VH-VL binders against Protein mesh. Designs and how they scored, part 6

Target 1, 209 residues: Protein mesh, of Bombyx mori (Silk moth) (h9jiq1r811to1019)
Amino acid sequence: GVAGIFGDPHIVTFDDLQYTFNGKGEYVLVRVDHSQLKLDVQGRFEQVPRNIHGAVNATHLTSVVAASNNSQTIEVRLRPQHAQWRYRLDVFANGKRVYFDRTALRVQYFPGVTVYQPMYVLNQSEIVVMFSSGAGLEVVENRGFMTARVYLPWTFMNQTRGLFGNWSLDVNDDFTRPDGTLASVDLNNFQSAHRDFAQHWQLTDREQR

## First folded at step 1 (VH-VL)

Design Lg42 (from Lg2 with heavy chain G99H P100Y Y101G S103G G104W W105Y Y106N Y107T; framework fv_latikafusp)
Fold by ESMFold2-Fast, scan of step 1:
Structure Lg42 (fold): chain C 209 residues (1-209), chain A 121 residues (1-121), chain B 108 residues (1-108)
Amino acid sequence: as target 1 above (209 residues)
Amino acid sequence: EVQLVESGGSVVRPGGSLRLSCAASGFTFDDYGMSWVRQVPGKGLEWVSGINWNGGSTRYADAVKGRFTISRDSAKNSLYLQMNSLRAEDTALYYCARHYGSGWYNTFDYWGQGTLVTVSS
Amino acid sequence: SYELTQPPSVSVSPGQTARITCSGDALPKKYAYWYQQKPGQAPVLVISEDSKRPSGIPERFSGSSSGTMATLTISGAQVEDEADYYCYSTDSSGNHVVFGGGTKLTVL
């Protein structure tokens, strides 16, 4: 299954529920804490600058940090440079920048995780992160906006928590808070989704990777 | 070698304005959030303002909100603090500090030597 | 409005254990950090994330946090440890960095 963050931004859960998200700060996108399967994917959302796309109070994804079973922590971060012919995603493994050779090394191997940089396409930057656990992360930047998708094998079904839902095959369970309670969310009111659900997945300092 | 060098501190009258600068060198400036922290001579530390790595998000202490503006210039590797409507209680040594870690407010790993701002008649 | 509270001063003899406390309502959910500042110098981080020592900080420095109180402990305090010590954290919103009022450590 697949879940992700798209557009300005909206979230599509593993159960195919779509809702609007406009939180600021660091949030749990996906968490699995089971004896056999571990996964933690976190996203950072920051205010869109006034000089870009006319937005003054909107937020956008600027970083995704992920780790899985026995893996190094991978961060994919939006670069502030504005020339569209330049590559705009930076990758960090355990806090150290990852470099990709243009012709020889587009794949980097780390404990528990492989990072791949597809061939550059004009006006688009892309990084693919592949965990030994089977979890995958795809990050794409286009025109200064970052999107992310998380791909999980069926072994993760019904074990996920976070903004991307619990993958129970029942959309009614997707608004599950960290304490296990189910939020009552009015999808016609985007403030309800944030107030009653999303803000409860905001990370404290002790939880950030 | 990481260096942060503050400048712009001066004596200014109440109601006046000042612009502080911090020149950064020895690291990739755009990878780090930055803050201004002040200290009244002989007193404690007070956080003033912070800005994230790309300048898209800023935060301010309640005491300065609406009067001070933090900004950064990637081409010049510089951090700024525009201070307006200055008050006697803004008199302090102003430090430039680099954020450590990926979160908004983790800790500060490098500090400059500070620049003194005195607000008096 | 949120405040981190420290004692204004702590005095110990050389070789004794110094304990400096920091109290704040957000500390159960937020990390505490500790800075050392000697006269005429910029602050130096001595403890990060409640209990971690940065590289180069002597092992006599340790930290802990329980409930609304964080503690900096200097085991076998040396004269060179005389300084002002500040705790640092964020408020409950995470939007403001807050320093404690500072504690002057005297070792004599």
Scores: ipSAE 0.005, ipTM 0.462, lowest interface PAE 13.2, mean pLDDT 81

Design Lg6 (from Lg2 with heavy chain G99D P100L Y101R S102W S103E G104L W105L Y106P; framework fv_latikafusp)
Fold by ESMFold2-Fast, scan of step 1:
Structure Lg6 (fold): chain C 209 residues (1-209), chain A 121 residues (1-121), chain B 108 residues (1-108)
Amino acid sequence: as target 1 above (209 residues)
Amino acid sequence: EVQLVESGGSVVRPGGSLRLSCAASGFTFDDYGMSWVRQVPGKGLEWVSGINWNGGSTRYADAVKGRFTISRDSAKNSLYLQMNSLRAEDTALYYCARDLRWELLPYFDYWGQGTLVTVSS
Amino acid sequence: SYELTQPPSVSVSPGQTARITCSGDALPKKYAYWYQQKPGQAPVLVISEDSKRPSGIPERFSGSSSGTMATLTISGAQVEDEADYYCYSTDSSGNHVVFGGGTKLTVL
């Protein structure tokens, strides 16, 4: 299954539930604590920079941090806005920057995880992270906006938690808070999704550095 | 102080080869795409080729595709253009340019002074 | 192939407003950029993204774009503004960078 965060931004859960997200700060996108698979994927959201028409209240994804069974922690980070670069994603493995070139170094091997940079296309930057556990992460930057998708084997259905839902094949229980309670969310009110559900998955501290 | 210094321009015969170099200083070279832009003396500007920050992606104008190869060396802070099968139409001043907006629209905020390539018999 | 069209020359007196146009079919969807080139010198970016003025460029320089036409405006042109001006953009695919043919600005 696949779940992700896209656009302005909105989230598509593993159960294919779609909802608007306007959180600021760091959030658990998906967490799995199963005997065969441990996974933690976190996203950082910051306010979209002010444009010539004034301040905007929208947020966007600026960093994704992921770790799985016996793996190094991989961070994919959007480059700052001060200068505009052709390729806008930076990669860190256990806090140390990863470098790619067009030789064999486009694929980098780390304990428990492989990171590769697909062939660049105009207007797009992309990083793919493949964990030995079977979990996958794809990060794409297009026109300054970052998108992330998480890919999990079907054997881990009903084991996920976080903003990407619990993957139960029933959208009605995707708004499960960390304490196991089900949030009552009005999808026609974006503040309800955030206040009653998403805010509860906000991290006060990162467990991984 | 951003500086781009081109070298390697020379007089060559049609069908010949030439390698241009551009030495960059005053900025973090690996943070920027780079391009080559040429100008026939007394005429306008023509974009030739571009390369992304890590050398993993390259683009070429149709007029030079298959004949020219752009490359970069981060250890030397240098950009290169290997020109093969040169034609009289390739005669121009070749500029090295720093490229800010590959993902949206490539544009150049700093240029070198250029190096002259003349293809004649 | 795809082309950006500029007038070959524009003449103004010192203190008058100069307007240089650039036309192309992709301009409704693509940003225009403007470069100034003086004899024997490398080009200098004077306007980015249709209308943004880079740091260090005098306030008399401005840009706009509407439909298939972009315009560089120099309000109160000075003698030192005498130069060749090039517009720059991409084709509709975004795969090719294109310069206009250039406009020689004379300030007499």
Scores: ipSAE 0.000, ipTM 0.405, lowest interface PAE 16.9, mean pLDDT 80

Design Lm12 (framework fv_latikafusp)
Fold by ESMFold2-Fast, scan of step 1:
Structure Lm12 (fold): chain C 209 residues (1-209), chain A 120 residues (1-120), chain B 108 residues (1-108)
Amino acid sequence: as target 1 above (209 residues)
Amino acid sequence: EVQLVESGGSVVRPGGSLRLSCAASGFTFDDYAMSWVRQVPGKGLEWVSGISWNSGSIRYADAVKGRFTISRDSAKNSLYLQMNSLRAEDTALYYCAKDIWYGDRAFDIWGQGTLVTVSS
Amino acid sequence: SYELTQPPSVSVSPGQTARITCSGDALPKQYAYWYQQKPGQAPVLVISKDSERPSGIPERFSGSSSGTMATLTISGAQVEDEADYYCQSADSSGTYVVFGGGTKLTVL
């Protein structure tokens, strides 16, 4: 199954529920606590520096960090646009920057995780993270906007928590807060989605990676 | 640059079948929900069907449920509508439309439309 | 079945304000969107989420929603604004996309 965060930003859950998200700070995108996989994927959202049409209060995804048991923690970070930079994603493994060889296959191997940089496409940057458990993370940057998708084997169905939902195959319970209560969200009221659900998955200083 | 081009519209008899195609270019096709919207010549717009970016959520208007099937192919950047058991009231120009946002269910990019005529 | 109701036609003189209404029982809970369609052309989104104007849409276009009624306002209507205008929203469950019947705007 797959879940992701896109654009301005919008979230598609593992149950394929779609909603708009406009939080600021660090949030849990997905957590898995299973015998075969312990996974924590967190996203950082910052205010958009410019709105070309005069709107002020928008956020965008600027970093995704994925931590799993028995593997390196991988962070993929959007770097600011600069004329000299054609590729705009930086990768860190346990806090150390990862470099890809321009003459090689563009694959880096770490304990429990493989990181792949596909061939650069004009105006698009991409990183694929593959955990030995079968969990995957794909990050794409296009025109300064970062998107992220998390891929999980079907064995982890109904084992997820966070902004990406619980993967119960029923969209009606995707707005489950950390305490297990179900939020009543009006999908056409962006304030409702954030106030009643998303803000409850915001991380404190002690919880962020 | 950003473009949707429909094809496959034709004249068909009641009870017949047609498959419509929509070719997308100039945007990341896999990041957006897509819909089919139809319009009887000289009449109003009617939403027919929608499909999420990953094909996990598919919805149909009651008038076409059980007869039409929406699908997408990310390798070809294409959207499809398989229309079975066609009726005279399905006669319309069929538009392919891109959702603005993943959750907002509104359309910022439209194709030119492909005409389907169901007549005996 | 749930419907959005628009007047079939509205007429104004050049420079006058045109107002097109859209009525529906789900509008207190669901956003309204507005499309402009000229003969032989595909629809163009002119107002998003009740009141947001997309890039490239003239400043004379504005939208509002209150209770069961959404309104598209064209201040100082121009001849090039002659078109059919459609509102669009969702049913009360948010499951189905619904279009209004359309309003023909005449600027003479």
Scores: ipSAE 0.000, ipTM 0.432, lowest interface PAE 17.7, mean pLDDT 82

Design Lm20 (framework fv_latikafusp)
Fold by ESMFold2-Fast, scan of step 1:
Structure Lm20 (fold): chain C 209 residues (1-209), chain A 123 residues (1-123), chain B 108 residues (1-108)
Amino acid sequence: as target 1 above (209 residues)
Amino acid sequence: EVQLVESGGSVVRPGGSLRLSCAASGFTFDDYAMSWVRQVPGKGLEWVSGISWNSGSIRYADAVKGRFTISRDSAKNSLYLQMNSLRAEDTALYYCARDLTIFGPYYYGMDVWGQGTLVTVSS
Amino acid sequence: SYELTQPPSVSVSPGQTARITCSGDALPKQYAYWYQQKPGQAPVLVISKDSERPSGIPERFSGSSSGTMATLTISGAQVEDEADYYCQSADSSGTYVVFGGGTKLTVL
């Protein structure tokens, strides 16, 4: 199944539940504590830079950090505006910047994870992260804005938790907090989703990868 | 310099039609949701219609639903309001406004406003 | 139909604190925004998301929201703050944008 974060930001869970997200800071997108399938995917959301005339206080995805069972930690980070329509995603493996071969297949192998940089599309940057567990992460940048999708094989069904839901095939339990309680969320109310559910998945500095 | 400039306001008879335009400059138009907001001279603000950044969500105030159509043209960096079956109560200054959220819906705050274009429906 | 209720007018002396309220049933669940409008001019956003002050807006402007009421506060009001103030929010479903009826602030 697939789940992701897009645009405004807008989240689509593994159960196809859609809701608006506007948090700031670091959040758990997907977490799996199962011993053979351990996965942790975190997203960082920062305030969109203010324009000269405006009151822009929206947030946007600026980094995705992911690690699976016994893998290196991979971070895909949005490059600052000064990149000027060149490739705008930076990749780090255990904190060290990753460089891709420009003349051959753009693939790098690390313990437990493979990172691939697809062929360039003009004004679009892309990184694909593939874990030995079968979990996949796709990060795309367009016009300085980052989107992310997480792809999981059926082995992960009903094992996930976090902002992307629990993949139970029932949308009614996707708003499960870290303590296992269900949030009462009004889907017609953007603030309710954040206050009653999403904020509870926010990480402290010590929990960030 | 971020700007919105409205045009197309005129005097029109009841039952007539009019198209308003809003030209955007100084920012990436396609990244923002947009709204039309009207104001009768000396009275308050009334939201008319909104369109999300990607045109995936379009909504109208009940007073204009079925008569007005909002649209956007990325190639021209322009927002439009097609007004049909105009009534005396549609007489107002019509503002074009940009939603403050990037890649967002139209129902958040509005950080950039044009100076408005006056529509008068006279019998 | 949805409605945000504001007092029609508020009057303060220069240097006093002005408080303008906005009441609506959806405010516990939706952000409030505040606009200043002077005669012949377009509205200017002065407070976003209940309490955030946009760049260029004087520090004397602040906002808060609690329950069904949002409040715009101008600490030490100045003569140039005399204007009409509008609150804006959305209905509970996020379908409609709603403006309050406006409050005329007089500073004399």
Scores: ipSAE 0.006, ipTM 0.472, lowest interface PAE 14.3, mean pLDDT 83

Design Lm24 (framework fv_latikafusp)
Fold by ESMFold2-Fast, scan of step 1:
Structure Lm24 (fold): chain C 209 residues (1-209), chain A 122 residues (1-122), chain B 108 residues (1-108)
Amino acid sequence: as target 1 above (209 residues)
Amino acid sequence: EVQLVESGGSVVRPGGSLRLSCAASGFTFDDYAMSWVRQVPGKGLEWVSGISWNSGSIRYADAVKGRFTISRDSAKNSLYLQMNSLRAEDTALYYCARSEYYFTSGSPFDYWGQGTLVTVSS
Amino acid sequence: SYELTQPPSVSVSPGQTARITCSGDALPKQYAYWYQQKPGQAPVLVISKDSERPSGIPERFSGSSSGTMATLTISGAQVEDEADYYCQSADSSGTYVVFGGGTKLTVL
């Protein structure tokens, strides 16, 4: 199954429910705590830089941090938009910056996880993270905006929690808070989604990277 | 008063190019996602392309993917559709439409322009 | 390919209730929206999020959605309600906007 967050940002859950998200700070995108799979994927959202018309009350994804069974923690971070670099994603493994081989296939192997940098396309950067557990993460940057997708084997259906939903094959329970209660959300009002659901998945200072 | 005014529609030959514009007024342009929706005369509505408020998310219908490019210019409060490799099937009235703050399939089009006619004929 | 299916036409007498249906596999998990279009005019949103009536839309317009079918209901249809009606929703992934083929409402 696939779930993701797109640059504007909007979220598509594992149950294919779509909603708008505009939170600030760090949030649980997906968490799995099962005997066969442990996965934690967190996203960092920061205010969109002031545009030509001033400050705006919108956020965008700037970092994704992921770890799985016996793996190193991989962070994919958006480079500052003012930078004139060809490739705009930085990768860290257990806090150490990852550099890809310029003359070979761009693959790096770490305990429990493989990180792949596909060939650069002008105006697009991409990182693929493949965990030994079978979980996958794809991060794409286009024109300074970051998109992330998480791929999970069907064996982990109904084992997910977080902003990407619980993967129960029923969209009606995708707005489940950490305490197990269901949120009533107006899908056309991002304030409703944030206030009643998403803020409950926000990480405290103690839980952030 | 919210207004969307399309322009640029014309008669063009197959294989030709055309650029449509939509001038927005009466609201904060950068707070809204925008779309192009077309309608063949006497036929139904067909969504063509959409762009988020900040251009961070852009989507195209399969029929126009690779040929059309949507863009917006916040300084001019304007939406654009660059149409290349035009086909007879692209003949339609093209509407500019406003949607919620972020472009999502769960958002309605609450305001529409009057449309600009594109005719592709030899 | 997931499409939204509407009947091509519906006819009612003035004062009768008109019902226009919209069928699609994604409707259980995606909202339906309804638009009214009169000849030579741009579409007007008449129902939002399955059942919500926008400000300025007459009370006789209502909507509902159940399973794979959404319904626009016009209670006590008036001659001025003659128009083409389109439903809008999304494909199952929520990626693409999809319109129904339209229904011509005739009030005879």
Scores: ipSAE 0.000, ipTM 0.429, lowest interface PAE 17.0, mean pLDDT 81

Design Lm32 (framework fv_latikafusp)
Fold by ESMFold2-Fast, scan of step 1:
Structure Lm32 (fold): chain C 209 residues (1-209), chain A 122 residues (1-122), chain B 108 residues (1-108)
Amino acid sequence: as target 1 above (209 residues)
Amino acid sequence: EVQLVESGGSVVRPGGSLRLSCAASGFTFDDYAMSWVRQVPGKGLEWVSGISWNSGSIRYADAVKGRFTISRDSAKNSLYLQMNSLRAEDTALYYCARDYYDSEGYEYFDYWGQGTLVTVSS
Amino acid sequence: SYELTQPPSVSVSPGQTARITCSGDALPKQYAYWYQQKPGQAPVLVISKDSERPSGIPERFSGSSSGTMATLTISGAQVEDEADYYCQSADSSGTYVVFGGGTKLTVL
């Protein structure tokens, strides 16, 4: 299954539910906490710096932090604005900057996780993270905005929690809060999605990776 | 109201140094990238350097790389351009400009200062 | 060394339509922006993102872009529109800001 966060941003859950997200701060995108399978993927959202033609309360994804089982923690971070460099994604493994071999295959191996930097495409930066657990993360930057997709094998089905839903194959229970209660969300009211559901998955500074 | 006020322009000899300042007011300074754009009197506009809202991204035109340094100070709402190893071709009116950069990566200048004149001569 | 090419001058009579062009190989992928500069004054943004008119800019100003050419159109030019006009875009990488050489519009 695949779930992700795109553009404005909008979220597509593992059950293919789509909704608008405009939260600020750090949030649980997906979490699995089972004895044999553990996954934690967190996203950081910051205010979009746009207010010339009107007030803009939109946010955008600026960082994704992920770890699975006993792997190193991988962070993929967006550089703000177009950098002098053509590539705009920074990668950290357990807080240490990751550098890729430019002469051949762009792969770095860490305990429990492999990080791959595909060949640069004009105006597009990309990082692929592959965990030994089978979980995958793909981050793409294009024209200053970051998108992320999480790929999970079917063994994770009905074990996920967070903004990406519970992967029960039923969209009606994707708005499950951390305490297990179901939020009643009006998809035509973005305040409802945030107030009644998404804000409950916001992390404190102590819970961030 | 948005205001950008440049200062520091002067007459300097080739090889000399100057520091330009731009005082910003009327908007949240840290929400915007800022740029320096120069213009030789009677000639066209040339982009010189740009800096993101958090100084995390800094860019220079090829003509000034290695000689000029752009910086900003959030506490003072000010933009700076340190110019070293000045050449005759650096003679121009230097504008401070508010650099609109949105989430789609598009970039343009919606407000400009009045400019400060730099003359490099013997 | 990527350049945006503008004609050095355009002349129209009051009430005529003025068209100022801007040519560049990256324009199919990059937005064009237009600035008006009157003598002794700072530039003023008159068109953003190819065709959007900022608040306060007269409706006679419009912009368009097709292929490698962007066009600023002033429908029914007024004497007060006499100025230098600059297009601005980015190089193909989107990293560097590039200005056109400027067009002097004469309305007389």
Scores: ipSAE 0.000, ipTM 0.447, lowest interface PAE 14.5, mean pLDDT 83

Design Lm36 (framework fv_latikafusp)
Fold by ESMFold2-Fast, scan of step 1:
Structure Lm36 (fold): chain C 209 residues (1-209), chain A 121 residues (1-121), chain B 108 residues (1-108)
Amino acid sequence: as target 1 above (209 residues)
Amino acid sequence: EVQLVESGGSVVRPGGSLRLSCAASGFTFDDYAMSWVRQVPGKGLEWVSGISWNSGSIRYADAVKGRFTISRDSAKNSLYLQMNSLRAEDTALYYCARDLDYYESDAFDIWGQGTLVTVSS
Amino acid sequence: SYELTQPPSVSVSPGQTARITCSGDALPKQYAYWYQQKPGQAPVLVISKDSERPSGIPERFSGSSSGTMATLTISGAQVEDEADYYCQSADSSGTYVVFGGGTKLTVL
């Protein structure tokens, strides 16, 4: 299965439910916390600069932090919109910056996780994170906007929680809050999606990186 | 077919201003980053400034930062360099160059003929 | 300030192999590019990304990079190869484009 966050932004869950997201701050995208199966993927969302888009309440993904059982924590971070940069994605492993060797395939190995930087494609930056647990994360930057996809093998089915849904093969229960209750969301009202569902997956100050 | 043509070079007094233009043809201008590279006659190449395909990223050499402004106009397929507070050290032939790989490693595959800027008292 | 160091000149006889070096501390992590410039002309990209030949560049031109040194090799140099050669890379931050000081190749 695959789930992701794209564009303005919108989210596509593991059950293929689509909805609009416009939260600010740090949120749980995917959480799995079972005996031998763990995954935590968090996203940071910041205001889109007004000079670029003009939309008053637009946000965009600026960072993804991921860890799985027995792995180092990997962060993929978008370089600031208003700063000069040569490559738009920075990678950190347990808080330390990762540098890729241009003379090789750009692969770095860490306990429980492999990080790969594919060859540059014009107007696009990409990082692929592969966990020993089988979970995968793909981060792509295009035109200053960051997109993230999470790829999970069948062993994660019906065990995920967070903004990307619970992967039950039933879209009706994808709006499950942290306390296990189902949110009633009006898909035509993005404020309903935030107020009634997404806000509940926002990380507290105690849970932030 | 693929061509870059610079213009605007002239003789200017120190402290003066000048605007250089570069007209691009034969390729999709908006798919490429662009740079200005200068060369004092008989001397080596020096990178001046670069701009990404969508103007979202702009870089300047320290020697010109705060004095020069790079810009582009997609409707006119043109690149510009506004030069203010000119110094004798800015005397050079100014090349417009197409950059294949702005974000990873700058690669200048197409160059114009250059336009000469002379800053003289 | 970061710089790329090239020899000022290299001389070879026709048919001999010319080697032009470019040294810089950031070269282990940054690609090297090579440009040929003949008098009164704009530079021409002759080697891209350490070792790739652009379309139209003769096979006698080759490039390599190892550690802090990049090398342009012209096997069987010809009189028409007389020119100034510039290496180009980036500083350690990747922010600034840096050119070497240039090497004048004489084939006589």
Scores: ipSAE 0.000, ipTM 0.439, lowest interface PAE 17.0, mean pLDDT 83

Design Lm44 (framework fv_latikafusp)
Fold by ESMFold2-Fast, scan of step 1:
Structure Lm44 (fold): chain C 209 residues (1-209), chain A 121 residues (1-121), chain B 108 residues (1-108)
Amino acid sequence: as target 1 above (209 residues)
Amino acid sequence: EVQLVESGGSVVRPGGSLRLSCAASGFTFDDYAMSWVRQVPGKGLEWVSGISWNSGSIRYADAVKGRFTISRDSAKNSLYLQMNSLRAEDTALYYCARGRLYSSNYPFDYWGQGTLVTVSS
Amino acid sequence: SYELTQPPSVSVSPGQTARITCSGDALPKQYAYWYQQKPGQAPVLVISKDSERPSGIPERFSGSSSGTMATLTISGAQVEDEADYYCQSADSSGTYVVFGGGTKLTVL
């Protein structure tokens, strides 16, 4: 299955539930803490810069940090740039910046994870992260906006927690908070998903990777 | 540049109410979480309440839950604390502080001068 | 309830190294922050995120954290450093802000 975060941000869970999110700070996108399967994917959200019409009360994804089992921790970070031909994603492995060879195959190998930088296309940057556990992460930047998708094999089904839901094949339990309680969310109320559900998945200071 | 100015503190009898205000200037108010922190004269600091940049997350210390209400007004760059059912133990200097609520990105990096609340008993 | 424990007082001579400790069960999960407060003044952030020194804070101030203990170190303490020092962190969930009881630093 696949879950992701897009645009304004708009979240699509593993059960295909869609909702709007406007939290600021660092959040658990998906976590798996099973004895033989571990996954931690975190997202950072910052306020959208003010436009000429004044303040914008919305956030956007600016960084995704992921690790699975005993892998290196991979961070993909948005770099705002004006020029349309410039690459706008930076990659870090255990805090160290990753550089891709311009002329060679754009693949870097780390313990438990492989990072691939596809050939740059105009106005689009992309990084693909492939964990030995089978988990995958795809990050795409287009015109300064970062999107992320997490791809999981069926072995992760019903093991996930976080903003991307619990992948139970039932959308009705996707708003499960860390303490196991189910949030009642009004999808027509922009703030309801944040107040009643998403804020409870905000990371503590030292849980940020 | 950054300034936080509290007001509204006064002497009140037990069971009374007060509304504290904090006027913020020198920064983009909507970019920061805001908190109230109090200090009994001669004693230590105690966190009272915090509110996120968009009012989506609000938290209270157990000692004030159900009695105090934190709010903010982006158009006025102001933070408020409505204090009801005041008790003698609420007597303290109340600081407006920028920063801390959930995120390591928001230490309390700026504080106001404080406003004194005295609940006489 | 979760508490941060500091010694009530620390005394050093001018030029000596002062060390103020802060102990708490959530410190392995949460950053420690340190504030200096002089009489009649608001607190001033002197160390952020365990070990980062904010702009304008003298180089003699440093911080560290290991396990359940955070430490503020003032190398070559000056008389002007005499103040109350508070550590601050959060409970394990990150929901509630917690301050230590404060340490009075005397420089004589």
Scores: ipSAE 0.007, ipTM 0.497, lowest interface PAE 11.8, mean pLDDT 83

